# VH-VL binders against AP-4 complex accessory subunit RUSC1 (RUSC1), part 1

Every score and structure here is a prediction.

Target 1, 145 residues: AP-4 complex accessory subunit RUSC1 (RUSC1), of Homo sapiens (Human) (q9bvn2r522to666)
Amino acid sequence: DVGHLVLTTLCPALHALVADGLKPFRKDLITGQRRSSPWSVVEASVKPGSSTRSLGTLYSQVSRLAPLSSSRSRFHAFILGLLNTKQLELWFSSLQEDAGLLSLLYLPTGFFSLARGGCPSLSTELLLLLQPLSVLTFHLDLLFE
Below, numbering starts at 1 at the first letter of every chain, in headers, positions and changes, except where a header shows other numbers; antibody chains aren't numbered by Kabat.
F, E and O stand for the ipSAE by ESMFold2-Fast, ESMFold2 and OpenDDE, each averaged over both directions (binder to target, target to binder). V2 = 0.75 x the mean of E and O + 0.25 x the DockQ between their complexes.
[cut] stands for letters that were removed.
Atom coordinates printed by the task and the answers are left out, and those that the model quotes come from them; centres of patches stay.

## First folded at step 4 (VH-VL)

Design a02 (from i11 with light chain S32W; framework fv_ixekizumab)
Fold by ESMFold2-Fast, scan of step 4:
Structure a02 (fold): chain C 145 residues (1-145), chain A 117 residues (1-117), chain B 112 residues (1-112)
Amino acid sequence: as target 1 above (145 residues)
Amino acid sequence: QVQLVQSGAEVKKPGSSVKVSCKASGYSFTSYWIHWVRQAPGQGLEWMGVIYPGDSDTDYNQRFKGRVTITADESTSTAYMELSSLRSEDTAVYYCARHEGYDFDYWGQGTLVTVSS
Amino acid sequence: DIVMTQTPLSLSVTPGQPASISCRSSQSLLHWDGYTYLHWYLQKPGQSPQLLIYEVSNRFSGVPDRFSGSGSGTDFTLKISRVEAEDVGVYYCMQGIYLPWTFGQGTKLEIK
């Protein structure tokens, strides 16, 4: 089913994309220095505020999952949640627009850094590839059961 | 082990600039944020700004309206705080402090800057 | 800016008696990572501030167990179970979550 395809193809691909060029340790003004993962990108990208409050709500829900959930599983749950709420493009756009956040998290050769600065067509191509997903219906319980 | 040693006291005239140094030792200088905090005589603590020496990323308290500049010299493991357009209200002890998950875990001894006519 | 309010501003204690200092923030200090970035510092006379308690309730290395911190959200308390002469100084609470980082106005602890 569609959920199985998301878990076995899309989520691993997005995980690899988000991990591309990620600095091994993330400097963070509030927490000091932390080891980086794709889930840490989600954590850093979520800011309370009018334009991204819905992303903060989703982050809070996923971060409260059972202790046995790995950071990889949380990342996959967050992606599924974005797909279910039709917010995947919003999240990518938020990452692309935040030059400070990208500089904090990524080497200049990373996908997100290149998509923002050196190769803007990369973000357009990614969004076009994700466009068919806008018509799909997902349930968060696929990952939370 | 961890030490932050600051430069000596300064007496400056209004309108001038002062540059205070903070030499770090006992840890990887480029891996930790260094903050600057000041304290006017008999008053509380006020955060001024911060630098990450590994890439010179900085952030400042807007209260200083572009008058503060924080820099770091990796070769000497030394951070600097320069405050320009000095006023009598800038008379204070200026502290540097290291950040590693606890905000200000180790502090320098402080540098008294006196602004007088 | 987040406003940090301490009470009392001054406290005089007989040696061996307990002391309690309150700190209130104008906004919640709970971060999305589940930690609360509220820290306590002690400035002894003529010395630099020193970290006493971090993230509400954790004693920094070398801090005696006489000191304890508690609280959540916007209301926090620092307690000293048995005040000693070496505890004199000014205590500051600080929020480390929102820029600019801000301190309370300080509480001066004196021995009676």
Scores: ipSAE 0.020, ipTM 0.538, lowest interface PAE 6.1, mean pLDDT 81

Design a03 (from i11 with light chain S32F Y35K; framework fv_ixekizumab)
Fold by ESMFold2-Fast, scan of step 4:
Structure a03 (fold): chain C 145 residues (1-145), chain A 117 residues (1-117), chain B 112 residues (1-112)
Amino acid sequence: as target 1 above (145 residues)
Amino acid sequence: QVQLVQSGAEVKKPGSSVKVSCKASGYSFTSYWIHWVRQAPGQGLEWMGVIYPGDSDTDYNQRFKGRVTITADESTSTAYMELSSLRSEDTAVYYCARHEGYDFDYWGQGTLVTVSS
Amino acid sequence: DIVMTQTPLSLSVTPGQPASISCRSSQSLLHFDGKTYLHWYLQKPGQSPQLLIYEVSNRFSGVPDRFSGSGSGTDFTLKISRVEAEDVGVYYCMQGIYLPWTFGQGTKLEIK
């Protein structure tokens, strides 16, 4: 049941949050133009050899699960992996700290753009919101280990 | 519905310039890169350069830099490739192609440019 | 510039038989995003090139299952499981990661 709740409520809510204010297309000479999605935010947020090496490992694993899988299902799998490894707060924190990436991906009125400059209290509010999820992740790990 | 329609064949003298057009339809012109690729008779494909019509950002193959200029007119959804100081070895079919998450998904029909004295 | 080398330069195949074309790049085509930007194009006689396979192994829209791509790093293969008459043309591999983008010299496929 807990897994059902995560899939039917938490994952769609986080998807909506990450989708808020996304620019419709990303300019990139190598990959061309593609419609932005929450999964494209995940792709752009992972950097090789950074202090977030565990995020890179998770991204790689999810990317290989099913080459033809939808971007939405990949995003949900990534969130589940973050919950299992207790990395959700780390990912959101690293994303919010990257001003250049947020400017590339989001309109100024998007949640993450506002959290950086227009409304700094959103960072504190997000961390408070994510605290219960850290506890949930521990319990999920215990139940399935 | 995606179409790239190029201007007709041209015959030019050495030292002159040529400007080939590529009219796009069936998609958002300002949201996709447009590349230019040429092919000399019986030879392979050679990338010349690219433009992003939404902000006119360009990149050129250094081999053509200084002679090639790529531009875009958003009001007519048309990209242009102008090659100056023409020589006989510039005789080729010139193609425009769209870039969308894959290299060159749709191509124009090609424009034959013949340089002869 | 990245050099793309194709082998063979030409091959003649009896209809219904398989065909295989190799492509080697002078440098790894693996991007930091985990994708490999190696693509295959077909130019049929008198026509513009058309995209067949993108990112090593993905078939472009409308491309028959007969076509498959494989490889990694610097060594790539295009396979046609059962060659048909409409497959005649010149096949090009291309790297789309380093400017200038470069093509292989082409492989001409003919029917016996």
Scores: ipSAE 0.018, ipTM 0.523, lowest interface PAE 5.9, mean pLDDT 81

Design a15 (from i11 with light chain S32L D33E; framework fv_ixekizumab)
Fold by ESMFold2-Fast, scan of step 4:
Structure a15 (fold): chain C 145 residues (1-145), chain A 117 residues (1-117), chain B 112 residues (1-112)
Amino acid sequence: as target 1 above (145 residues)
Amino acid sequence: QVQLVQSGAEVKKPGSSVKVSCKASGYSFTSYWIHWVRQAPGQGLEWMGVIYPGDSDTDYNQRFKGRVTITADESTSTAYMELSSLRSEDTAVYYCARHEGYDFDYWGQGTLVTVSS
Amino acid sequence: DIVMTQTPLSLSVTPGQPASISCRSSQSLLHLEGYTYLHWYLQKPGQSPQLLIYEVSNRFSGVPDRFSGSGSGTDFTLKISRVEAEDVGVYYCMQGIYLPWTFGQGTKLEIK
């Protein structure tokens, strides 16, 4: 079924894509350095503003889910939420538009850096592939099957 | 094809400084972090610090407080580790190592630094 | 600093027999992302350390399948199903989640 394929194939694939070229750690003013993760990309990508207000709401909702202690589970829940609210394309577009954020988070050889700079067609192709998924509806409870 | 080649062995007097080089080849030098790890004779491994050559961002193990400086030269694809105020306890093999998504995937051959009077 | 403790400190194994090395961390190595940044390295006599297993259980390129890693949280194990002469050396576990990165004290594997 579609839900099973999304959980076992799409979510891990998107996790791997977001992790590609991610700098291994970032400076943290309280603890020194923190290991970077796809979930930390989600955290950093949520901006105040009209175009990303709903993304902030989804992030807040997922971060408060008590059963999800791992960032991997939170990332999967966020992706399912994006699919359910039809905002996956919006989130990827927002990331691609933020050159400053990408340079802070990613090595130049990462997918997002290459898509922004050397190979702009990569981002366009990815967004086109994601558009059909926007008509699908999923529930966050798929994580607890 | 990734290779890290380090400078040759050195003998230094206490109180002096040593600068070890690590020349990278087979990959984009400015796109990967380079770590420095040392090993005293018959002892284990000790992490010293790291540099990101693309912007020279560094971080150091506090045990070396102000004695270690790591630098990188993009034009020659070479990283350097300089250790000052040398003591006999600093006698060790010094390694450079790359990381990609794992902490240390490829290592240099090591440089023996002997501190003797 | 995170303290990494290996047991045993040394072991001698007859060729073809299995070997097992344990590694304990002073606190959990589980990152919020769900990954555990615990890695195993092998240092053969006279050589640089080489990456053997990364993130608990993943074999690095070229590493034979007789090597396997397992564990979670603070307790980890490296297993060699059938020890061969080329496996002689010192094995180190390492945590890559908290600065400074720290290694276990090493386990020396010798052939009987």
Scores: ipSAE 0.006, ipTM 0.536, lowest interface PAE 10.9, mean pLDDT 80

Design a18 (from i11 with heavy chain D57Y D59Y; framework fv_ixekizumab)
Fold by ESMFold2-Fast, scan of step 4:
Structure a18 (fold): chain C 145 residues (1-145), chain A 117 residues (1-117), chain B 112 residues (1-112)
Amino acid sequence: as target 1 above (145 residues)
Amino acid sequence: QVQLVQSGAEVKKPGSSVKVSCKASGYSFTSYWIHWVRQAPGQGLEWMGVIYPGDSYTYYNQRFKGRVTITADESTSTAYMELSSLRSEDTAVYYCARHEGYDFDYWGQGTLVTVSS
Amino acid sequence: DIVMTQTPLSLSVTPGQPASISCRSSQSLLHSDGYTYLHWYLQKPGQSPQLLIYEVSNRFSGVPDRFSGSGSGTDFTLKISRVEAEDVGVYYCMQGIYLPWTFGQGTKLEIK
């Protein structure tokens, strides 16, 4: 069961990857000194525009899902949506191309900072691992079962 | 070790103001929120407001709006809470507390302010 | 403002017996980040409050495992499995999600 593998293996792995090296929130009174969540990275990474308009649409759809009560659940829903719309590679590419956003959100030793500058091969290897997923289709109801 | 040391007890007349200090040590003062909480004798805890010393951003509980001012001095790692137009109902122990993550992990020892004529 | 209601307001317990304190919030304390901002503090006589349990069920450093927290949404419980003399004091629940932050009225625990 591909859906089971995505939810139990891929989504947690991508969550951990995105969480690696996140800086703490400085002005967020509620979160204090805790590092930003992967969902916060998603929120910051989506912009209105010709190259990323579809990512913004997906973000809006996931944000409105009332049954999803946690940032972790919303992140998993976003990943499933990216897989279903064949846009996971687009999202990773957009994120790693935004040097200003990565400098704002990540420590220099984090995966995304290293993939952008110190170890560019990391991003190439990750994208190659994600390519087989571009031919798959997923149902969002996997999140509710 | 992390410590928050507050100024000593004060006795004030109604209508005056009081300024309580909270000196921080053992951590990066500009990287943590400092909250102020008070407790009237025999009563519960009441949140007054907060400051982020790194940029002096403040937020105050509406109940104290116009009377409370919270400030921070980075050179001495000291936060201050000033309460004006004092009434007898302001008699309380005033605490400062550091915010780490989702909680108040370290508290000052408290400063008793007595408002009496 | 979010109203935090504790029951009971006072509790007398024989040493070694269990104690249970309830806290109810006027609305859900679950944040969109997946965390529930409900914390428990203990104020021992003559001392400042000290953090006991954060985010519903996590014991702060040095807190004995006889203390446990549970709950979700609007209903929360602090449990002490075997009360000891050192546990005397006033227990407060607090919500840290909506400004202004608010505390319960406090529950005074005394030894019989």
Scores: ipSAE 0.014, ipTM 0.529, lowest interface PAE 6.9, mean pLDDT 80

Design b01 (from i06 with heavy chain D59Y; framework fv_ixekizumab)
Fold by ESMFold2-Fast, scan of step 4:
Structure b01 (fold): chain C 145 residues (1-145), chain A 122 residues (1-122), chain B 112 residues (1-112)
Amino acid sequence: as target 1 above (145 residues)
Amino acid sequence: QVQLVQSGAEVKKPGSSVKVSCKASGYTFTDYYIHWVRQAPGQGLEWMGVINPNSGDTYYNQRFKGRVTITADESTSTAYMELSSLRSEDTAVYYCAREGYDFWSGYEFDYWGQGTLVTVSS
Amino acid sequence: DIVMTQTPLSLSVTPGQPASISCRSSQSLLHSDGKTYLHWYLQKPGQSPQLLIYEVSNRFSGVPDRFSGSGSGTDFTLKISRVEAEDVGVYYCMQSIELPLTFGQGTKLEIK
């Protein structure tokens, strides 16, 4: 079952990639420091000012459907939404193109930092690996927690 | 099974340094942060700092700024906490703890070492 | 720093009776990701602390269902429906939303 594979393999793998090299705490204007998570990367990647409005729509939909869910559950749902709407490559490419955001969120040795600069073949190879998933369709109602 | 095993008790003189070890087993060492927490006799818990064993990146409680150094050795799956310029007020049990998580939730300090008593006296 | 305040400082309970411990934070522990970073630990005499409840209300693996956590924002409660002898120890709440991580001062639970 595709849903089982996505939940047990793909989503944990993508979470690990997004978490790799992520600064554990980021500066906040009010409190001086806030705990970082893969969900905070999603939030930062879809804030007003992004030219990719469709990703912002998905973020809003996930937040609205699951306001009390954990950050990991929201990240899960967002990835499932990207797969269902065939926007995973768009999100990944948009994130990779935002050098300023990546430098704020990630250590230089993190996957996203290396994929953008030192080892750009990493991002190309990952995107090629994900291409087959674009032909699949998922129902969020059945997989979303 | 997940285990964190710490080095044995130590007695130190004021002004010296102590280095406590925490050997991890039963999981991939580089996947989880390691925190250090201390407890003075009859007192509560006080957070000292954290290390990301994958990057070596550390964050310290400002109360210990300039005196604490946390390191990790990936080849031996061991984290270390060194505290310098020891005072009698540093007499405490020092714990290492893993910051746990699964795909859905963060478990924070899901597994703790057994603790290392450090006594500072002259 | 976020200050965590527990009440009471100590309580003595007859076996089988309920117990309730409160924890208050100096600021909200609700993160923008929708999670509340408040956790409960038990330290039995002579032992390391052990995780009881994570993210306000979730019991950690192996924790008996007589333990329950609740609360939101800045006000949290740990309840034990029927206290047993093995529940003796010091209970700590902890926030992990901001550095430095901070604990409450602890609540000692004793059996009569």
Scores: ipSAE 0.006, ipTM 0.590, lowest interface PAE 9.8, mean pLDDT 80

Design b03 (from i06 with light chain L101W; framework fv_ixekizumab)
Fold by ESMFold2-Fast, scan of step 4:
Structure b03 (fold): chain C 145 residues (1-145), chain A 122 residues (1-122), chain B 112 residues (1-112)
Amino acid sequence: as target 1 above (145 residues)
Amino acid sequence: QVQLVQSGAEVKKPGSSVKVSCKASGYTFTDYYIHWVRQAPGQGLEWMGVINPNSGDTDYNQRFKGRVTITADESTSTAYMELSSLRSEDTAVYYCAREGYDFWSGYEFDYWGQGTLVTVSS
Amino acid sequence: DIVMTQTPLSLSVTPGQPASISCRSSQSLLHSDGKTYLHWYLQKPGQSPQLLIYEVSNRFSGVPDRFSGSGSGTDFTLKISRVEAEDVGVYYCMQSIELPWTFGQGTKLEIK
């Protein structure tokens, strides 16, 4: 089942990519630090009222789904939503273009930092690998199979 | 479901201490800061302090300096607020509240306990 | 300490009519990160406060769209487009830009 492969292979792989080099904590006004996760990257990449309103809509839908209480489940649901709406490449590209956000979230040795700076071919290779997925359609209910 | 359940009402004499508990459920206790806010009868809200349950680090409102102690027990997912040298002016409902945790939002109280009435006779 | 001042202290509204509450801070609540740390809470009679609006204008989960927040710097407004009976209670603004976090004195909303 292609949906089973996406859940058992693709989604964990993308989670690992987003987690690579992610700073474990971000600045907090009161106690100095707040924990970061791949879901935090999704939250940070979505800007309310921006030209990426469709990404914001998807984020809102996923964040309000009661059965998805963990950050990992929400991340997987977001990825499935991106695949279903043909927006995975848009999200990845917008994240890669935001140098300020990447420096806030990632260590210099992380995949996203390297793909932007030291190894630009990494982002091109990933986008080429993701291109065939843009024609596939997945239901969010795949999470409940 | 996120819930914060506080201990029951207390009646105390001036000069004594009170320790209020706040048991968290429905989320990972160490991932969210817990604050304490009080409300005197018919009055507004007053922030008392905060704890990071993961580290035990605390910050207190200066007006309670030396009288308030906030602690957390990770094994029972419970936060505590102890207020010593009680005065009649300390008669209030004491609330625990969870600080929101989100990259674009936070530093607000997304869930509150039901409150604990502490009455200081004088 | 940052002082938060609300006006009016109380208002009575006929169901279906709009209501507006103002909150002023003694200093700017805009942080260098571009965010403004001003939030609104509702305390219904006999209940704990509940979050309505965070960071000026964002509605918390489950909050009806008749509630809206606006403002910048030191001047903020909470609006209810059409007041319902369930909206009765005391509304508080709060700043969280610096310790100690401070609340306005509260605005009591009553139904006529």
Scores: ipSAE 0.005, ipTM 0.535, lowest interface PAE 10.2, mean pLDDT 80

Design b06 (from i06 with heavy chain N52Y; framework fv_ixekizumab)
Fold by ESMFold2-Fast, scan of step 4:
Structure b06 (fold): chain C 145 residues (1-145), chain A 122 residues (1-122), chain B 112 residues (1-112)
Amino acid sequence: as target 1 above (145 residues)
Amino acid sequence: QVQLVQSGAEVKKPGSSVKVSCKASGYTFTDYYIHWVRQAPGQGLEWMGVIYPNSGDTDYNQRFKGRVTITADESTSTAYMELSSLRSEDTAVYYCAREGYDFWSGYEFDYWGQGTLVTVSS
Amino acid sequence: DIVMTQTPLSLSVTPGQPASISCRSSQSLLHSDGKTYLHWYLQKPGQSPQLLIYEVSNRFSGVPDRFSGSGSGTDFTLKISRVEAEDVGVYYCMQSIELPLTFGQGTKLEIK
């Protein structure tokens, strides 16, 4: 079914995309060099502000879910939440527009870096492919099967 | 099929440098981080540094700051660790190790080289 | 640096009996991504270390099911349900949440 396909195909593909070229350790003035993961990208991409308030709310809710103990589960829950709130394209495009954040998190050969600089058509094509998914409704209970 | 094969044992004088190689096979060399870890005789494991072969990006343990240099040659699928200003305390087996991963998990050091004994003596 | 402390430093076990090794970290190894970056390695005599358990409790490919890992935050345990002769060696825990990567001092397991 669609829920099974999202968990076994779409979510792993998006996770791999976000993980592509991700620097394994990010320099942090407080904690030194801390390990990065796709969930760290989600955390860093969420900014307080009127245009991103709903993304911040979703991130906060997912990060407090006690049953989700792995980055896989948290990342999947966030993606499902984005699909349910019809904000997947918004999140992706806001991440693509943040050159400073991308240079901090990604190697130059990563998908996000290439999509912004060397191959801008990559981001446009991906966003076009993601648009139809925004009309689907998903619930976090897909993770509790 | 994944293998990391290191260069042979070396005996060095104090103050010299040593360059150990680690040749990778059985996978796409540029897709995985390569770490270097050493072990003095009868002692535990000590992390030295890491390289991402695709970019040449490196991070080092501050304990070796200014003495260790890690490089990678994509054309030969070989990583190198050079340690300079050698002291007797640098006598150790030096290992390279691959940081494995899949879509869901990092496998950390999933494959290791066989080790290279470096002896520093007068 | 995150300090990793293992106990005991050595243990001797009769074949078929269980063994338990503890590892404590000076800081929590739980990441904001929900993962705990604690891993276990075995170094058999004369061999390179090999991965046993990654991210606290996941067995690496080919690792027998008699090995299990558990724990959270700063306190972790590796258990062998029924020790076999091939399990002889030095066991190391490692944290990978922060650079530099650090290992416990090792636990030597011997057969009686």
Scores: ipSAE 0.013, ipTM 0.642, lowest interface PAE 7.8, mean pLDDT 81

Design b07 (from i06 with light chain S96D E98Q; framework fv_ixekizumab)
Fold by ESMFold2-Fast, scan of step 4:
Structure b07 (fold): chain C 145 residues (1-145), chain A 122 residues (1-122), chain B 112 residues (1-112)
Amino acid sequence: as target 1 above (145 residues)
Amino acid sequence: QVQLVQSGAEVKKPGSSVKVSCKASGYTFTDYYIHWVRQAPGQGLEWMGVINPNSGDTDYNQRFKGRVTITADESTSTAYMELSSLRSEDTAVYYCAREGYDFWSGYEFDYWGQGTLVTVSS
Amino acid sequence: DIVMTQTPLSLSVTPGQPASISCRSSQSLLHSDGKTYLHWYLQKPGQSPQLLIYEVSNRFSGVPDRFSGSGSGTDFTLKISRVEAEDVGVYYCMQDIQLPLTFGQGTKLEIK
């Protein structure tokens, strides 16, 4: 089952990429140095202040799902939502455009920092690998099966 | 088997410095953060700082900033905590602890070193 | 700094009886990512601290099911359903949502 492969292979791989080089604590405007996680990257990339309204809508929908008790589950739900709405490439591009956000969240050696600066071909290769997935249809129900 | 092995006990004079080591084995050293926590005799736990062994980036508890330096040597899989300008109040057991930060390991202090007693006396 | 307050500071329990330890934080430990960054550690006499419960309610590998954690926001509880001799030590709650990382004062568990 394609859905099972997405949950057991693709989503963990994307989570690992997003976690790579992520600063464990970042400065927050209100509270000081606060913990970061892959879900924090999603939040920062789509919250008010980002340029992508449709990604913000998806974030709001996933964040309202109370049964998702972990950042891993929320991250997986967000990725499934991106696949279902064909916005995974848009989200990735949005992250890569925001140099200030990347420097806030990531060490220079992280995948996203390297893909933007030192190894720009990494982002192109990743997007090419992901493009076939944009034509597939998934349901959030996969998280609860 | 994950293991963190610390250097032996030290007796130091006030005003001197101490450097405690923490040798990691059983995992990829650069994939986990290393934290330092101390415990004065009969007292609770106090966080000192953290290092990312891959980058060398550190964060310190402000009460120790200026006196504490945390470093890591990838070639020997060893983290170090150096505390300068020692006072009798720095007498404590110093611990290193590993923190996971990825999909597979989680985000908690899962393994701790055995502790190093540093006694500061004149 | 986030202040962590434990009650009681000491507890004496007959073997087989339950024990309950409370931890209160000065600020919510609920992150926007849905995780609550509250963990429990046990320090047995003469030993290093060891992880018992992470993110409020998850038992670490090898931790017996008689240990359970619960709570939300600022109020948390660690329960031992039936205390055994090996459970003696000092229990600490810890927050890692914000630097500096902070611990409760510790709760000493003794056998009667």
Scores: ipSAE 0.016, ipTM 0.629, lowest interface PAE 6.7, mean pLDDT 80

Design b09 (from i06 with heavy chain D59Y, light chain L99Y; framework fv_ixekizumab)
Fold by ESMFold2-Fast, scan of step 4:
Structure b09 (fold): chain C 145 residues (1-145), chain A 122 residues (1-122), chain B 112 residues (1-112)
Amino acid sequence: as target 1 above (145 residues)
Amino acid sequence: QVQLVQSGAEVKKPGSSVKVSCKASGYTFTDYYIHWVRQAPGQGLEWMGVINPNSGDTYYNQRFKGRVTITADESTSTAYMELSSLRSEDTAVYYCAREGYDFWSGYEFDYWGQGTLVTVSS
Amino acid sequence: DIVMTQTPLSLSVTPGQPASISCRSSQSLLHSDGKTYLHWYLQKPGQSPQLLIYEVSNRFSGVPDRFSGSGSGTDFTLKISRVEAEDVGVYYCMQSIEYPLTFGQGTKLEIK
């Protein structure tokens, strides 16, 4: 089933990709370090206080869902929401376009840093792979079960 | 829905110990710090300590050092606060609270437990 | 330890009138990261405290627009533009720039 494949293969793969090379999110007074998660990348990609972007609405909806008990589950729900609104490719493109945001979030050796600077072909290949998904329709309810 | 549910009220004798639990649900337990705060009847809030559930690392208010122990059990998503050598002045409502954050800001205590009344009397 | 001092300690307000609560810290709460670690909580009678404002001026989710925070360094203010019955309770400021975390002594807001 397409929904099963998205949940068991695509979403975990995108999670791993987004997690690659993340910098510490903020100072931790106990241990000195706190790692960013893929969900923190989603949070950072949504401009604070902006009410006009559809990404902001999706972020708000996902962050309020009680059945999503983990940042990983919220990340997967956000990806499914992007697929349902046909905006996954646009979200990735927007992240890659924002050099300032990427430098805040990622080490130079991370996938997104390399895709933007050292290996631009990586981002082109990924976007081409995601483009066919824009014609499919998915629902957030697929996360339950 | 983020929820912190604490154990029920207890009555203790001076010199004994009490262990209060705080069960978390609605989020990834290991992603957020848990703090403990107490409030004596009719008084203000007093911070006791914090735990990072992912590492088990703790930091305690020096006023309670040697008497307080905070622990976390990832398998049950439950934090514990144990206070020993109880005195009458330890009579208070004990709260657990989550330290929240997003990329742009730390929320500090974004969600609180309902509180556990501990009464210490002879 | 950083000492947090609130004024007034109690305040009685007619419904619809504004209220203002001050909080002063013994040391600057501005961190080298550019953030100011001052937060406000409300404790309604018989309930747990709830977050109102974090990092001086940011409203927490679900907090009405009538609440606003301002200030810098060591001097901070919480304002309620039009007090409503459900705003009754004790308001606390807290600093989180250094351990131990410390609270102000609280300001009790009552309706006249």
Scores: ipSAE 0.000, ipTM 0.530, lowest interface PAE 10.8, mean pLDDT 79

